# VHH binders against FAS1 domain-containing protein YDR262W, part 24

Target 1, 246 residues: FAS1 domain-containing protein YDR262W, of Saccharomyces cerevisiae (q12331)
Amino acid sequence: KNVVNLITFKDSNGKLHKRLAPEEIPPRLHNSQVNSYPLGYKGMRDFSRPAVNLDDILGTQQRKQQEFLAELSPLSLESKLSLVNEVQIFASYVRNDVETYNKVSDPNEDLIIIAPTNRAVSQLTLKPWQFPNNIDKLESDGATEKELDTAIQENISKFVRSHIVVYNDDKNSYKKVSPGCTLLQSIDFTESKKSDSETGGDILLKKEGEVYYVASSRDEKFHAVESIENGSNGVILMVDFTLVGP
Below, E stands for the ipSAE of ESMFold2; O stands for the ipSAE of ESMFold2 at other seeds; V2 stands for 0.75 times the mean of E and O plus 0.25 times the DockQ between their complexes.

## First folded at step 12 (VHH; framework vhh_7xy4_2)

Design t2 (from s6 with R105K S106R K107S; at its last look DockQ between E and O 0.47; V2 from the best seeds 0.62)
Fold by ESMFold2 at other seeds, look of step 12:
Structure t2 (fold): chain B 246 residues (1-246), chain A 121 residues (1-121)
Amino acid sequence: as target 1 above (246 residues)
Amino acid sequence: QLQLVESGGGLVQPGGSLRLSCAASGFTFDDYAMAWVRQPHGKGLEYIATISGSGDSTYYRDSVKGRFTISRDNAKNTLYLQMNSLKPEDTAMYYCAVDTRYWYKRSLDHKGQGTQVTVSS
C-alpha cells in the first residue's frame, strides 16, 4: 500500500526490463491493444489443426466431447488465464516471463498449462522466486542487485516453464507409457537439453473414470485435476499442488 | 479479520529454552505457509523459519537450524517456535507471519505485534 514494487524480467533477446508487480497492475480490459510480434494474439489460428484433446493424448475413448468443448471456446489461454481467479498468482508469474506469455497469447500455439491454484502456491515453504537458486544465501554472500535479479528471474521462469507443455502437431511432446497414462514434456524439460529419446518427460497425466490426474514424474504422486478450462490454443488443468517445489 | 497474537517471550539465560506461540484467526489457517520472523533492536527483519500449510515441510535459516523447531496445530489454528540452546544474539522481537511473499521485496502485511525474547545473564 505504501510501496510500489518493480520486477525485473528478461525478454527473448536477453534484454532486461522492469515492470510493476503483476499484482499491482489492474487486469486488462477485453479489447486492450498490445504491441506484439506480427503473428501474436492477433494472428489467425490454422483451424485445420485439431484442438488439444486430452483423451487422444491418453489413448482413451473420450475424444469427441473434449474436442467439441475446445472448438466452442473462442478465448485464448491468455484470456482464460487472466480470468480464472483461483490461479491468479501463477498467472502473474506467467506474465513476468515474457517469452512464455507470448506463447500463451499466440493463436498458433497448442499448450497444456498445468496451473497451480493460489492455495497450492500459498502453501509452499519457499515461494517460486526463492528456489532453486537460494536467494537468502545470495543476499548474505553479498550478491549485487543484478545478480539477485537474474537469479530471481531464473527461478520464476523455471517454475512457470515446468508447468507448461507445448503440444505440437506431430505429438512429439508426449509419450504414452500405458493405457490411460502419458508422460509429457514441460518447456523447462525441453530447454534443459533433454532429448526426446532420453525420457518421455517430467509430467505424468492419467485418467481414471471421468477424472484426470497429474503427477511429477519424480514422485509419481497423482493429484486430481480440479477443473479444466478450454481455450482456442490449448487447455488449462487446474491443480492444487506444484510440479516443482523447494 | 486476520489476527495473529504472539506469546511466550521473556528473559532467559544463555543455553536456555523458550517456546513461542501464535494464535491465528480470521483466515483459513492451513491454506497458508506460516513464518517466524525476528527483528533485533535497531536492525532489519530476519525470516528464520517457515512451515507449509499442511505442516509437512519446513525451512530454517542456517543461523537457527538444529536449535529451533517450527510447528503448527491446524486444529487449534496455532503456530509454535521451540527455541533451544539460546544465545545472546537470538535477542530480538519475534513475529508470527503469514508467508505471502509471492514477489521479491514485497513487504509482509500479515504479522502480529510480536513478543520480546531477551537472552542475557
Scores: ipSAE 0.642, ipTM 0.869, lowest interface PAE 1.1, mean pLDDT 81
Fold by ESMFold2, look of step 12:
Structure t2 (fold): chain B 246 residues (1-246), chain A 121 residues (1-121)
Amino acid sequence: as target 1 above (246 residues)
Amino acid sequence: QLQLVESGGGLVQPGGSLRLSCAASGFTFDDYAMAWVRQPHGKGLEYIATISGSGDSTYYRDSVKGRFTISRDNAKNTLYLQMNSLKPEDTAMYYCAVDTRYWYKRSLDHKGQGTQVTVSS
């Protein structure tokens, strides 16, 4: 009786997949909070800010950099993220985290978003709302609805913020490990570090040939970036894995 | 059309074993984590075991950890649950489900008809 909506998806290797359409996830925003953003962003981009350049971050400069800036997208990362069908589950999590969504929508915040695909999320034995706080255990222990909501929000925020890097042009926020390999700090790493003197990072970005790769610094297992979407305030690197998991 | 068909349930003595199977069709099986979910009579739903799409990772609730083993054969589009050291508390309807719980919710989606497991003296 119930008709399941199935979508055909062709991956980067040309393989066809038959997938269930993800349900729309309602945002956790009230209409009064939406009125805090009358144009959807905090103003126009400061045109003196250079575009995010992955090759500059990696130290793999090419002599054709002068044309890179002429190809800047007029769309924000917020707009780009909403248009990339294969990351819509992750995009929904971003919209749930108001503080991070504000950064994605801010033309004067430059970001590198490492966006897991819908497949990468669907593969997880626990979904991002279930870890690291054990929601099933909290529920069985009689946690209040407020306690559950707080724990779920912390889980979602940690997952989202583990996948997003704020480019800090004024203070070196990334550390080149070697030519073509750079250690980055996610928002979550920055918010969780014990002191300002803590160095390092939680994300490795590497370029080999014309392909970019991403790994958690914990295991150094590199995965190819499947596509790159350029926005006015940064870039989206689509990957078929999650940087954090259960 | 998506289909999930469970089998292998039955009546068993305490301490016994059963192996549940779930035949899946109509979707790309290895794209999704799969779960076994049980419902004791008159009680709520309990996700007891989950396995990643590749089969490389598993998760178990504490009540079944060490006694139950989830596995999958992606070439056959089949999910399994090996249930050992069965207890009367394990008596329930067991469902195979696609784990699509991307948000907190109380309902099951994309599950089979279920197979009854009864552990009785």
Scores: ipSAE 0.691, ipTM 0.890, lowest interface PAE 0.9, mean pLDDT 82
ESMFold2 (binder alone), look of step 12: mean pLDDT 81; pTM 0.825

Design t3 (from s6 with T100K; at its last look DockQ between E and O 0.52; V2 from the best seeds 0.68)
Fold by ESMFold2 at other seeds, fold request of step 15:
Parts: C-alpha cells; sequence; structure tokens
Structure t3 (fold): chain B 246 residues (1-246), chain A 121 residues (1-121)
C-alpha cells in the first residue's frame, strides 16, 4: 500500500482527469451537527502558545495588530489552504505529501507556508512532479511503475517541503541576518542539512515599509508577498513565484 | 474562447529546416508554460519541448535536443519551434499546447488543430 495511486475525476466542465490520490486522510466526523469537535479530530491547541508573528521574526513594529488577527483566526492552515482559490494547485500537492499534510492539519504545530499561486506553478517549464528526478528519462530507461510512482512522490514532496517552515519554540530555526531580514529553514532544508552547516537556511523573509518579501537564499531575488492568510497553527504567505524550480 | 493556431508545416528533405508558429488568443499567454506536441501517424502524442511563461527556461526530449529550439514572443502572443537537421522520424502532426500537466498522465485538451510536417526524400 505504499504506492502512489492515480484517480479519475470529472471537472466542472465534464472532462476526465487523473491525479495523485492522498495516501491517508485524517479521520473526521462528516455529519456531526449533533456532536461537533472544535478544531477537528486532532484535539485543541494549547491556548498559552502565542500565534506566529512575522514582525517578531523580523524584529519590526506592529506586533499587537498582527497578534490580534492571528487570535481571531480559528481555522487551521489545512482549512485555509483548501479554501484559497489562488493556490489550489499547490494545495493539492500538499495533500499528496502525507507527512506534511499531517503537520498542516495539526493544531499544535506552528507553520509558515509560502504558497505559490496557480500562476506561479502554471508558468513552470516542468511541473513539480517532473523534477528534480527526471521522470521522462526514468520512463525511457525502463523504470517500473513502482519506481516511477516513488520518484514522482519524491518530487512532489520535495517541492512542497521547500515551501514550508516549521516555526516551533526552537532557537535554531531562524537567524536574523540584518534589520528586517531573516533567514529561515524550510522542512526540505532541515531534512537535507548536514550537522556542520546548522547556521544556514534556504528562505529569506524581509519587510520594507508595509510590504513583506520572500526570496530563495540562493538567488536573493525578492518577490512581494501578494497576501497573508492567518490560521490557528500559522500563516500562509502567497507568492507569485516558486522557491524551487527545474 | 481559447484559440491556438499552428502554421509553418510542410514537406522538407532530410537535413532540412522548418519554423513552426502558433498564434495564441483568449487567455493570458504569459501565465502558462507552452509546449510543442507531435503525433506520428498511428501513434500516440509526444511532448517534445516546453517553455516557461516568461520564456527564460526550456525543456527538450532527448530525441530533439540540439536540433529543435522552442521560443516565445509574449508581446505577440506567439510560440515558435525552429526545427533543424530534420529526419524522417520527425514526420508527424505538430500541435501547439498549453502545458497543464499538473499531474502525471494528465490528458491533453488545450491544443490547436495542428500543422503537418513531412520529412521525405
Amino acid sequence: as target 1 above (246 residues)
Amino acid sequence: QLQLVESGGGLVQPGGSLRLSCAASGFTFDDYAMAWVRQPHGKGLEYIATISGSGDSTYYRDSVKGRFTISRDNAKNTLYLQMNSLKPEDTAMYYCAVDKRYWYRSKLDHKGQGTQVTVSS
């Protein structure tokens, strides 16, 4: 059961498509009008934990306004990601990476999701399932369907994990590099880093004026954050580019 | 509403060159990667080249790499394929397509009518 399955569905225009199915979905009560649980199946968030605050990460002003917005956002990032139309392609990739999807759904996590827009994904010369493992070459080399499914899942997981930061109470999870500019570690960076390079990171976050900017640490090309969605277990920063590409 | 119109096909001798064009309308051209897809007679569709929305990045199948060049002019909403050192096995119907392959084995349903390329002595 560790294979990646494709399922067929009809879109709103009646056309048939195939997609990667999620390997697991957390259990949830579907018809719970009489018996409802706050924040779903995974329990309740510890109210003593402060919400993620971008101005604290950057060392900038306006903390009280951002904390107020976070406190009024009872929906998880899983719910927010599923509802934001402009990131639905990325959201579908998140659902196919079970480990990351579980974190996005967990009320006791604190995440920063840098979510590429549908445009950011649509304009890529190769889609996230096609790199960094070269799927065309694997097919040409006679890879089995199991090998292809594994390589595709690895590609999607790496793409998703390059866009998500676990921001827990860990003093080594980020480093301020200048006033208003902070170096962050994606899940992918954390899983790939060697112990002797612990002071590094792969994502730059900065604020200039009232606008937030994100860049890959490798090219340092800053892009404005298009919008910010606050959830109970973190924030979503929507961007019109991808942090990794072919 | 969405329209893709290919042109520039024809009959050419082995070793020759052709330049295909694709006029696009009815959608925001720069938002999408574009592709050239070919179909030899009686065979399946093959994606041979793709180009990013900005035009800064390209990808080629090994069978055409070094011989074909994909390009786009976003000011004119056009896609191009320069085909050099043509071989008989390049004989196919060539389609311009919007690359919406967000998942493995996505069906192709955003392509033009095609332009025939025939490479024969």
Scores: ipSAE 0.777, ipTM 0.917, lowest interface PAE 0.7, mean pLDDT 82
Fold by ESMFold2, look of step 14:
Structure t3 (fold): chain B 246 residues (1-246), chain A 121 residues (1-121)
Amino acid sequence: as target 1 above (246 residues)
Amino acid sequence: QLQLVESGGGLVQPGGSLRLSCAASGFTFDDYAMAWVRQPHGKGLEYIATISGSGDSTYYRDSVKGRFTISRDNAKNTLYLQMNSLKPEDTAMYYCAVDKRYWYRSKLDHKGQGTQVTVSS
């Protein structure tokens, strides 16, 4: 049936509330890497925080938990991305790539957004519009305005798409590398490998203890996930580094 | 608020060397890539070198590569440019900048007065 069992409970002030019955909640539901402020004065505090189990990203358990959390979180990833002040530079790049922005806004997608912080972008020797196409060299070589605009857009799109994973059942291949470590495919990786039959990935997700870590598969330098934002169509993993750089 | 103070410019003969310094304050220095930008008289601004927040990555324009070295001391909030094998075409006003070019054609917010480098035979 498409009916979710709710139970009524009474808080310490005598007011009646509703929540999901315990049998509707998966037994291994975890809320990991979310750093809530102790006081609400910073505007990120939310006293209601559903759990997300990233350990099951590629399995049936992953799908059911995501569907459950999507029903509990009315805000899309598009809305969440706009509200998280710590990633607004990255969010602006996402909005610039219309194809990717449409996926972030699509309630039928299931996404993992690995969002670099403003600090992660600000400290880069070259900004995402400057690589991998060398814009300085193109200007020096006399490139037209249209050639520059195309190269810049390609740079920004590649940066954005390298940080977003689609994990719908029929779109991506995911591979456990070792216990607690999974290889994921970004949108950019998926688009680049269309001619090959080989599976693989460009992003590593690892759990050690209660902490999640992300690395590029190219260098395997793991960084802790700083916080996790849940949306109706996926999750945002905030990180203090970029998966691709100059 | 944000303050950048350049020093170390001057007159040198071709082939000479100078070391430019930039004292930074009013922001978290390590969070930002830094740049040296020069402006020859009557010409536009040119970003010639950048360095990551940590200092472990650098980028140089071809015209200065191999002759100039950008570095930073995050404990002292100071940016440096070692300029060797100077040429007359290196003559310019040199500015220290926080690299906030998140978009193509972002405006330069250079807060220092600059330091003049003049290379003459």
Scores: ipSAE 0.792, ipTM 0.919, lowest interface PAE 0.7, mean pLDDT 79
ESMFold2, look of step 12: ipSAE 0.708; ipTM 0.884
ESMFold2 (binder alone), look of step 12: mean pLDDT 81; pTM 0.824
ESMFold2 at other seeds, look of step 12: ipSAE 0.753; ipTM 0.906
ESMFold2, look of step 13: ipSAE 0.740; ipTM 0.899
ESMFold2 (binder alone), look of step 13: mean pLDDT 81; pTM 0.826
ESMFold2 at other seeds, look of step 13: ipSAE 0.727; ipTM 0.887
ESMFold2 (binder alone), look of step 14: mean pLDDT 81; pTM 0.825
ESMFold2 at other seeds, look of step 14: ipSAE 0.774; ipTM 0.917
ESMFold2, fold request of step 15: ipSAE 0.761, 0.735, 0.746; ipTM 0.914, 0.895, 0.909
ESMFold2 (binder alone), fold request of step 15: mean pLDDT 81, 81, 81; pTM 0.826, 0.822, 0.822
ESMFold2 at other seeds, fold request of step 15: ipSAE 0.769, 0.771; ipTM 0.914, 0.918
ESMFold2, look of step 15: ipSAE 0.765; ipTM 0.909
ESMFold2 (binder alone), look of step 15: mean pLDDT 81; pTM 0.821
ESMFold2 at other seeds, look of step 15: ipSAE 0.699; ipTM 0.886

Design t4 (from s6 with S106Q; at its last look DockQ between E and O 0.43; V2 from the best seeds 0.66)
Fold by ESMFold2, look of step 12:
Structure t4 (fold): chain B 246 residues (1-246), chain A 121 residues (1-121)
Amino acid sequence: as target 1 above (246 residues)
Amino acid sequence: QLQLVESGGGLVQPGGSLRLSCAASGFTFDDYAMAWVRQPHGKGLEYIATISGSGDSTYYRDSVKGRFTISRDNAKNTLYLQMNSLKPEDTAMYYCAVDTRYWYRQKLDHKGQGTQVTVSS
């Protein structure tokens, strides 16, 4: 009989869950990365740069407590992702994608990370390494190990890049749709754009009352943000769904 | 204590049908996608069907698509596999599993003991 570790926790709605403890999440697969150079290469964050402010991009008034805490939150998003237990599957995908990890670790970036919970990933019929490239089909067709590894990495990278926004206050990175509702561009969306003069987005951010909501622009099905983690180079919005799926 | 118990296997003629069941206990069933996995004698494990935690989404390997149907009853903590138009190539041990494959080739630690399906004249 295999003994399985279970954990119990209570969600934001008060429901108790018994979940399988996450399997050992692999450490970073590749050690080569830009941030392995001395800090002088990446530098320290410019103190004059304003923190990412969700109410500014939504055109709403800032929450006094959130605004104050953002000014006092010195930890980077890389550090924050490593500490949030409920998003550790997503965090492991970020660490395994060198290009994205470099952005999350860079004090001179400003990011909005929409981080799916472990539950959100666990519910998927296909896990992020399995789509959009059909790995089952590639195996059946006799793909080499290298071809499989490349396709898998492309799948994981696209999943991660679809959940991260590079915030740019020059108004090219977002488009206000209405008071309290804004279109955002994921990294994946911006890399797919034909012309950099065009704006639009694949992610909707909305505030109703005191609660923030996120949706894919394709289906407009809003989900409440379960928590917000503020970091020195942006914010993490924890959500119980994925913006892309099979 | 997590438990998965498969049933419904047996000997069937080509073209026949079988319905497999899997009773799950000891964890929050609807938090997880579930899978049916088969192992032909002397061969590796093959994931043939998965279903989302809610039951709203399914995925099938091409070799069974159109012939097999995965379903779940979250009120009864039970997973099902309806197998129609069975072929000799479907002969295998069939396992119910919690789909925790967050990484490629991740070890399958959460499966039952299996139920044998044999398709022969």
Scores: ipSAE 0.711, ipTM 0.886, lowest interface PAE 0.9, mean pLDDT 82
Fold by ESMFold2 at other seeds, look of step 12:
Structure t4 (fold): chain B 246 residues (1-246), chain A 121 residues (1-121)
Amino acid sequence: as target 1 above (246 residues)
Amino acid sequence: QLQLVESGGGLVQPGGSLRLSCAASGFTFDDYAMAWVRQPHGKGLEYIATISGSGDSTYYRDSVKGRFTISRDNAKNTLYLQMNSLKPEDTAMYYCAVDTRYWYRQKLDHKGQGTQVTVSS
């Protein structure tokens, strides 16, 4: 009766680890301690760095407060993602992908997280662990537990990484299509490129009036962003759809 | 309180057809993918078909693909399974379920009492 479900993952060095299923992991109370370096100062954001501004990314005109308000974005994206009830399923997948979770927790990264709501995930015919690797087929073909865990981890990581953009204002990692419409590259898109000279993207961000919209570049079906959460190292755009699916 | 009530089971000869229904209440039906799950006597549960919340996408296990059709009527909060070309191997208790398998091997928590389907000569 005292059963603990474990899942398997690989770290960035290829070492295999096991951990509790996200639904059974206690609330995180010590994130600041786990992100500290020996010198401590690497866990602090450079306050001279401007906050991520979607209107700058889109190239639209905006009235801006020029004053920096430290309390305006007091929490990291990791903290924000863990606290937003409407995206807790997606947040659990992010925590499962150690490399991506490390970026979300890093005060010196700037991210745009397009977070599908619980509804967006709940209505999928297949859940993110089931595609693109066909887990049913792998089971029927006699895959080992290790092979299944690897395929499942790949599925979840690809789903997570398809929804997160590393913002880099100093590089050609995105292409402004027009005022109010920008083509972005998810982490998954960047990792799947054949060369760094390959242009394009997999995510469209658009603003019409005061409302932001997101689409996959494949179908260009825009969905309104339902809410925006600003964090110290980026922004979360809540959407009622998933950018990739079965 | 979530409720799922299956109906439409019965005895049928091989090659026959049945249509199962599932009345759902106590939750926002079209927010969730729904599934038909079957359990042959003395065996484990098998997810055989799923349908997206909107009804636009479906998935079928290979053993039923082409023979079974899952559908939903969101205005009536009802899930359906049209079963054609039935085989003796399809004999099982059939359950309507909310597909909340966000993680591998997650328990089936939201299913009805089931409806028996028996396929025999």
Scores: ipSAE 0.768, ipTM 0.916, lowest interface PAE 0.8, mean pLDDT 81
ESMFold2 (binder alone), look of step 12: mean pLDDT 80; pTM 0.814

Design t5 (from s6 with T28K; at its last look DockQ between E and O 0.46; V2 from the best seeds 0.68)
Fold by ESMFold2, look of step 12:
Structure t5 (fold): chain B 246 residues (1-246), chain A 121 residues (1-121)
Amino acid sequence: as target 1 above (246 residues)
Amino acid sequence: QLQLVESGGGLVQPGGSLRLSCAASGFKFDDYAMAWVRQPHGKGLEYIATISGSGDSTYYRDSVKGRFTISRDNAKNTLYLQMNSLKPEDTAMYYCAVDTRYWYRSKLDHKGQGTQVTVSS
């Protein structure tokens, strides 16, 4: 008799559902110290720096209400990711990617995290460790364990970095396309482009009414943001899809 | 109360066809990709086909591509495998599984009891 773990979650409509729990979450790949407030040299956030404001990024309406919510959210995005049950699979991938985890933990970064829900990951026909490097083919071609581990880590790193934007207010990380629609650059996009003169982005953010929407720029299929979590160093937009897939 | 119950296995001749079914219960079926996994006698497990939660995307191992078709009916919580042009090398126990391989070394914990497929003259 197999014993399985189920967890309960509430969807955006308030309905309760059950799903299989994430199993086999690996340990973090960083030193044992947590760089968090009030410990560590990352310390206190520069309080003069304003919070990430989605309406400024979109060019749609006044900034005041979002800034208020950010001031009331003392937790870093690292803390928020670790506490939100609905994104724990994605959070585990972030913790496994040391460079990304360091950014999420840094009080002097400003990030937009497009966090796929556990459902969004669970429904994928291939999981983030399986693409874009074809792990099945590497195994059949006789790849060593080290070669496999490297390819898998590259896959996971690309997945997490495709979902995170380093925001800065000087217009280097985004381009307004129209009122209420903005093109963003993920970390993966930024690090893959060949020059600063190469413009564009891989993520679309849109607001219609009071609802935010996200799409890949490739297919422009917009999905509603199901929840917004404000942290001290940015914002988490929870979505029920992945920006990159098989 | 998670349950996966496979059916439709049996003895067929080479070139024949079988349709496997898997009845699922106790979890939110359309939240998960599903897989068919086979195990030849005395050998390891082999993932042969997967399908996304919505049913819009599929993946096949090369050895079965073009011969096998995975499908799902989310209204009936049922997974299917249509197997055509069967070969003796397809002889195995076939399992329905929830694809929870979030990490490379994840265990296969969510499979049914299996249904035997034997391809022989």
Scores: ipSAE 0.744, ipTM 0.905, lowest interface PAE 0.8, mean pLDDT 82
Fold by ESMFold2 at other seeds, look of step 12:
Structure t5 (fold): chain B 246 residues (1-246), chain A 121 residues (1-121)
Amino acid sequence: as target 1 above (246 residues)
Amino acid sequence: QLQLVESGGGLVQPGGSLRLSCAASGFKFDDYAMAWVRQPHGKGLEYIATISGSGDSTYYRDSVKGRFTISRDNAKNTLYLQMNSLKPEDTAMYYCAVDTRYWYRSKLDHKGQGTQVTVSS
């Protein structure tokens, strides 16, 4: 049985409509019957790999962090995304991009997910399916349903991939620009840059005092991270803005 | 309970102006982009303008761009549409809506009862 990504509902005139179900909670794996099987076929995390540490990425290491092992986090970022009600619209977009969703549930990935809140998405003048491809213009120009669906999928995938960083152990996906400030490359930046230089980035992360901040590198307008969720394969930074917009 | 009440419609001559208002209640108004949607008689719904939750950003369909101005007052939970240089083609029922189109083909679930705008000589 598939997780229902389309739900049917009726308007007041009885007309049937479909939409993706962004708030449907995925089934949890029951420990008693299949606990070892799903982890087994996706592989086990390499225990020699350190957990994602924001202070290491920023160059603001604390002595206690070096001297202690990170606590075991048994849940993947896929599970953590499903539990954070405040980001369920973004989580639904992640589930719509199968390649990205597979990374989020893979115990051998290490990700930084900058997850916009429901408010951050709801307040946008255009929703992620409407940009950067102009869907209104495509419709008015007579685009086929297939052409529209392709453009919409590209829009959603670009939005999702602009908010996710693949962290690697030799630290090639980011560049420290000063103590406490680091330039990151989103998946979208990495996949679409086609540059002969890999030194750029599209996301700034900084720490001031005890608070983490995120900005787009284009405008450098920092927003506070509202909460942090640690998972077995990375970290979720909840923010009240989107890194890309109309 | 979410409620949207449009007002300010009426009969106006071509080239005239009209200002629509929408009183909103039952939800946190500034968390959502808002939209004006119109329905010409016998036709489907058309989103014509949207505004961000803060009011800092707007979007217009080409057919109304330059003539219509969407605005909001978050202290009063009120959405506005200033319509200038009105044309007979603008004749429609106008609805205030919460823009919850997170997916293409999302149903319009959060709209008011509408206010009629008629542009005729």
Scores: ipSAE 0.751, ipTM 0.909, lowest interface PAE 0.8, mean pLDDT 81
ESMFold2 (binder alone), look of step 12: mean pLDDT 81; pTM 0.830

